# VHH binders against o26223, part 71

Target 1, 191 residues: o26223
Amino acid sequence: MKLLWTSQHIKVTVHIDGKVSKMDVLEAIKTRRSIRKYQDREVPEELIDKILDAAMCGPSAVDERPWHFIVVRNREMLEKIPEVHPYGAMVKDAPVAIIVCCDSSLEKIPGFWVQDCSIASQNILLAAHSLGLGAVWTGVYPLEDRVEGIRRLFSIPEHVIPFSVIPLGYPAENPGTRDLFDPDRIHLEKW

## First folded at step 22 (VHH)

Design AB61
Fold by ESMFold2, last read:
Structure AB61 (fold): chain B 191 residues (1-191), chain A 125 residues (1-125)
Amino acid sequence: as target 1 above (191 residues)
Amino acid sequence: QVQLQESGGGLVQPGGSLRLSCAASGFTFSRWDMSWVRQAPGEGREWVSYISYGGKDTYYADSVKGRFTIARDNVKNTLYLLMDSLKSDDTAVYYCARDAFDLYGEEDSSPFDYWGQGTQVTVSS
């Protein structure tokens, strides 16, 4: 008999398509890649709900939680994104995209919303990966042309700042895992 | 079909100025971010400057900040680089490039999907 739950190792249980699946948190972080090719297959609403639940679990400056999410499934709207987002061509082929926004009226500390929305955006990528989906974070903020274009396209109010557009779907590519560990970036006790 | 044609290069004295142009055709120019990239003799390519598709966002390499100005005319489908206070280190072939700028890139490949033929800039006494 061996104790399987230790403080040194955390295993997150993830449910997908009726089967219990388990992906170690470190495995999820290390194997997630940007996916820009998707199967012609819809993503169930249940999976989007799980992804957004995960997005909202992140910490934020003084717990301000400034994030809002726009879920885009409408084909006409997805096909218009490349008109205001030069790198967003793959979005027209995605079954769904999530727009991560900051509601500036929820800020408690000015200027920390970028960190807050970055945390939520990364959680979306990791949750999608753990559910067998592929996603990519396409940048909006801080490029003014993209911010204004996305705001106009989705009727986003002026006090709300679109931060990122994240298309997602079942992956039709596998770019592989990269080995990026660099010990020269680690400083013990001092710079 | 995508075509980018640079012009305006030449020989200039240190401290002088040049204005480069890049004529674009074969795509909707006003929907694309653009960059200038240069390559000095025997060197790799060095990114110089970027401008967003509407012109609201510009960025410059540290080596050219305050001396170079990027601009675009979306009616004439033309990208510009105004180069002031030129130095011998600015001697290079200058390319305009269509920038598929991805803020969170994970690829090994260049963010530029189309390039012009280049125009030579030589800064010499």
Scores: ipSAE 0.552, ipTM 0.818, lowest interface PAE 1.7, mean pLDDT 88
Fold by OpenDDE, fold request of step 23:
Structure AB61 (fold): chain B 191 residues (1-191), chain A 125 residues (1-125)
Amino acid sequence: as target 1 above (191 residues)
Amino acid sequence: QVQLQESGGGLVQPGGSLRLSCAASGFTFSRWDMSWVRQAPGEGREWVSYISYGGKDTYYADSVKGRFTIARDNVKNTLYLLMDSLKSDDTAVYYCARDAFDLYGEEDSSPFDYWGQGTQVTVSS
């Protein structure tokens, strides 16, 4: 399926407090929250494509780009994820989930795939938010039970490591924003 | 209703051993990560140990690492804490807790949604 890159500037009007504003990157970063409640509304494929595009735009170690993405819309599968992911209860309520995986055969330098997949996962969250969706990062790696559980459930080959499960949907909650800035974590020139 | 019931606590001498048990009911035990937490007199609750739902992943607080072993029997719906080389500082009420910690959840809520009544462990000469 050739993803037709139509450059349509999706003006995602995120209604923050009733104002339609184009969300810039800093706004997306600052206002993003984990969303675990979703509307009974399907997420258009176009939005998923944009999210996945964003997921692949992050840097990776020596440009190894080890990431793979499983897009899950099947209700039965979504309902099974909580069985192997104790913190994934919300997945069953989401219209779609993205499983971020690492293909170890693509890894050039050992160990950096975690960073790569983290970047991809974060980009998914940010992109989702910018598009008016809610998402949450549910950790899989490095917990072996979860890794194996997800692998088994989705028939993921041994050389591919499931990293995260990210349910997405239109948000049915608004947890507000947080200010996490801590100047005590900033060190100038030296510790 | 989720229920957790701890047992096995008691008075032991320093260097002694205890085995705590937690009987779980009211939920599918084999699908939940579990933890032990403890509360010493005058102190807050301290996480002690974690075990994944399948038992493949275990973690320990530095204070108990190498001395305590967390285990589970999913057939018996029971969580265990084997405590060796007990120290006076291990004196606390020990709680079995169902782990509800959402990694990256950004929640200020407790990482545990249920715990038992606790069992007293006293390490004293």
Scores: ipSAE 0.660, ipTM 0.854, lowest interface PAE 0.7, mean pLDDT 90
Fold by OpenDDE, fold request of step 23:
Structure AB61 (fold): chain B 191 residues (1-191), chain A 125 residues (1-125)
Amino acid sequence: as target 1 above (191 residues)
Amino acid sequence: QVQLQESGGGLVQPGGSLRLSCAASGFTFSRWDMSWVRQAPGEGREWVSYISYGGKDTYYADSVKGRFTIARDNVKNTLYLLMDSLKSDDTAVYYCARDAFDLYGEEDSSPFDYWGQGTQVTVSS
């Protein structure tokens, strides 16, 4: 049975009006794109709270939950982030950014914090998208210069590791959706 | 305008060494990650090495690992590639590239936004 994957172009009509249409989880995952252009519009605190709530709902190794979040709205600080994060140019244009960090003192099993913070970061992206916001994952860890740059800029203690910077805002672009499904990456029972 | 100018290429025997330089201008060099890329005749461009804006992070292609060293002088706005134990397979035009390092970029986004004109490296007996 040849599964005819009909590429249904799911037109995600983001109705900008106040009724956040509930996006189902698969739709959110499939339609999410990196957004690097933002409207000149503030993001309500309520939405950030929802995003942060979602960020903390992912699993973590032995339930260590090592993540911390810095919410940055200060324009001066947002404008400084690109100075220590070359890929973070869009951060200066965002109304808000979330810096995901790991508190290493909370780590129970070494090395799994990367997975934990990745899950948290992805949940931020998905939650943002589901709420009609655009976001992008800008990698900090494991690049030492970026880690140290962000640490210094935000006075992050040494036992806390900045992991990602995620600018958020109402999208000013629509890059469309991508079909990233690759059956050649699927192996049945063995390689 | 962003400008990158490579130099230091030439003819060298197998086992020899070269030092490439890239002079950067038109942007704040110390704030940008940089890479070396090479293109052999009839081949596509191959990433060679990466260095972060502060020089703390370096990465190398497997083909050059242990032989090449990337470095930078942010005061001089210069990128370097030290090439030791050169092989015939290292023959290529070497390009300095400004690295946008879009780790999560879309299919159409090149990790590099600016390139130099390149410098020819020929390894031959």
Scores: ipSAE 0.633, ipTM 0.844, lowest interface PAE 0.7, mean pLDDT 90
Fold by ESMFold2, last read:
Structure AB61 (fold): chain B 191 residues (1-191), chain A 125 residues (1-125)
Amino acid sequence: as target 1 above (191 residues)
Amino acid sequence: QVQLQESGGGLVQPGGSLRLSCAASGFTFSRWDMSWVRQAPGEGREWVSYISYGGKDTYYADSVKGRFTIARDNVKNTLYLLMDSLKSDDTAVYYCARDAFDLYGEEDSSPFDYWGQGTQVTVSS
């Protein structure tokens, strides 16, 4: 018998050649794209641990850290997500998905958990990209049908709010970089 | 084959009301989000309203808020648009569309994968 969280999050990694390569943070932000097609290739638990570590590094309202994460690898569960999420069809094809949730019992200031979980969700996308993975944020909250469907499917209690489902895997597509900088959105000193 | 068939359009006076219907077949209607989209003469298509697959989530374009109501009947496989307080600016062909709504998409493709044939709504004195 063991505590799965404790057993999974305490790992020793052997380093050969002295380091794991990382991309520059600005490069990661500018080149990350939503990836909806994945290789038939397992994502190691080590990478998921790194991604979730990054997710928990985000700031939160009064440091409330209201987030919880459900890691889904089971094929039967992944294949059921489209039953409750019309746009989540690619999730069944992903080797793994992360469900970002808010535990409302951890809120210190009501209503800021959406910002908190959004920050965690974006950190998941960036961390996955920096590790050579592709991911996409599929929306759950605030759509009540999706929230109820995901809660039912994963036995999520009433005080926990599923916020997003993020499938991820090694990419099988390359949509390319976009140039989205728009100077008209920048206002100096006032509107 | 997926089929969407709108009905209920017609000629109406300003301030009047209409109810549009969209009969759906060839797919599990209750599993899909749906939208109404309209196209006025000489203009592009404008999203009007959205309803989630279970009917609990509805959204409206600012131009129709408070005047239009979207609804669905998952037993009859029918989508509805109740239009009240109609104005000349509401004159358009109204389309029922099956919504593959992507809340955080990066504009990779159209959010609608199937469309009806449309029904004409004309608001004229």
Scores: ipSAE 0.508, ipTM 0.803, lowest interface PAE 1.9, mean pLDDT 87
Fold by ESMFold2, last read:
Structure AB61 (fold): chain B 191 residues (1-191), chain A 125 residues (1-125)
Amino acid sequence: as target 1 above (191 residues)
Amino acid sequence: QVQLQESGGGLVQPGGSLRLSCAASGFTFSRWDMSWVRQAPGEGREWVSYISYGGKDTYYADSVKGRFTIARDNVKNTLYLLMDSLKSDDTAVYYCARDAFDLYGEEDSSPFDYWGQGTQVTVSS
């Protein structure tokens, strides 16, 4: 351990071995990148459980929590995703993918499920990154061709809407941090 | 090996119409999203329109919305752009482009990996 919790403030423990890491939330947000190349390593179920727990911590409209998650580890199924998703080629190389879905029967306010599932999807990306994994959000909704293709492939019922496909694994690339801060996007008091 | 060949450009009067075609070869056309992109003299490239691989989803830049129609024929491996109500501001080289990155891309490079040679559209009185 390089950092210890003290009585004056809370610090996270950093493990050099890379098994379980905690990082400052601002650092996680700033350093997370889309990762499309993965090591040939399995991702333990425990890490997927932690990622999905984090996904469900997001706020939702009227606390409707409309999300469902399909965890895909089957090699044959992962290899078929590129057939229905033009940019899903890296999914066939991932050890696991998470499909974020909306169950429309859980909606309480129509149309807010997109925000709800977006929050869950971003939480998946951040949680994966904080655990030493890399992930990428590949878009499904609102493209009808992709929604229909993923629905067919995974036998998703009509009242359930596939929103995103997120392949993840231990990263085999490091694209680096971007400097995206733009003060022209900040408005004080009025537009 | 991937080849995109635009055609159908030319000189047209304001208010006129043109139909651009793009013949695709060297890849499975029906499994790729496609776009039209244009470049006016002295300007950068401007995205014009997008169509999903199955043709069910189309999007347009505000500058052409309501005037241009994108279409594809996955049997003939051809992408189309029907341009109506042309204005002088539409004068540009029009490129057929293959979308390389998903909607949520973080890449610093062009979102398109292959381009055609372009076809010139000139709108003048």
Scores: ipSAE 0.461, ipTM 0.772, lowest interface PAE 2.4, mean pLDDT 88
Fold by OpenDDE, look of step 22:
Structure AB61 (fold): chain B 191 residues (1-191), chain A 125 residues (1-125)
Amino acid sequence: as target 1 above (191 residues)
Amino acid sequence: QVQLQESGGGLVQPGGSLRLSCAASGFTFSRWDMSWVRQAPGEGREWVSYISYGGKDTYYADSVKGRFTIARDNVKNTLYLLMDSLKSDDTAVYYCARDAFDLYGEEDSSPFDYWGQGTQVTVSS
């Protein structure tokens, strides 16, 4: 059994059989940080599958499930993403990235796909973190240049909208934890 | 080395117009989002306008919306700010900034990694 320390000093137990101990969902939410530095270590396909499974478990408007996912491991493609995504510099250093997309043809109620894909994206981040990986949400939509850039780069059809690019890897940084609770943002019964 | 150099500032009367330019060098300009930021005397820096690397996306602060236009020429490596209907409150040093635009950043760091020296814009009667 190997003990891995996440960038947030979260103890992740990795079993000899490759199984990772489950992280409590509240812990995952509270301790998750954007990770933009990654180890030179491959992410097992099994973990990606788990992450994608989690990504598809979120709710969607009228259960439209408009999301698609492009899993990118090709180094050349990863290295090209920063060319069309100015904030995507870290993607070139990640062993894998997931591009979350919306198939507009699956949208039942207009506009909710943003929420749907956001939920999917967040679930990716949380799942990654719970599995001892680091990830960051790099926004694509609604920036047209980025949307079009990613579209061209990955030959995404016109009816499919790239939403986010999420590089993943084993963390090579420790951003620490944050306390983001703000009671001033809580209103009881009325504003 | 990344360099940003603003120009085009000056003294103008209320209702007047100015065009600011920012010459960029030391990086692939066409791959970077850019912003204008201004700082009035005694005030903090205020974001003014954003333009994506391809120029398709533009955003403006409410204070300048409808009056200012951000543009870029990626061939000339130049960022522009067209300022119309200038007001006294527009008096500030205007900075060109390279925009990292971390949409989902968690750091308190500035979304801008490089700045010019700024150009003074004074709107006065």
Scores: ipSAE 0.656, ipTM 0.849, lowest interface PAE 0.7, mean pLDDT 90

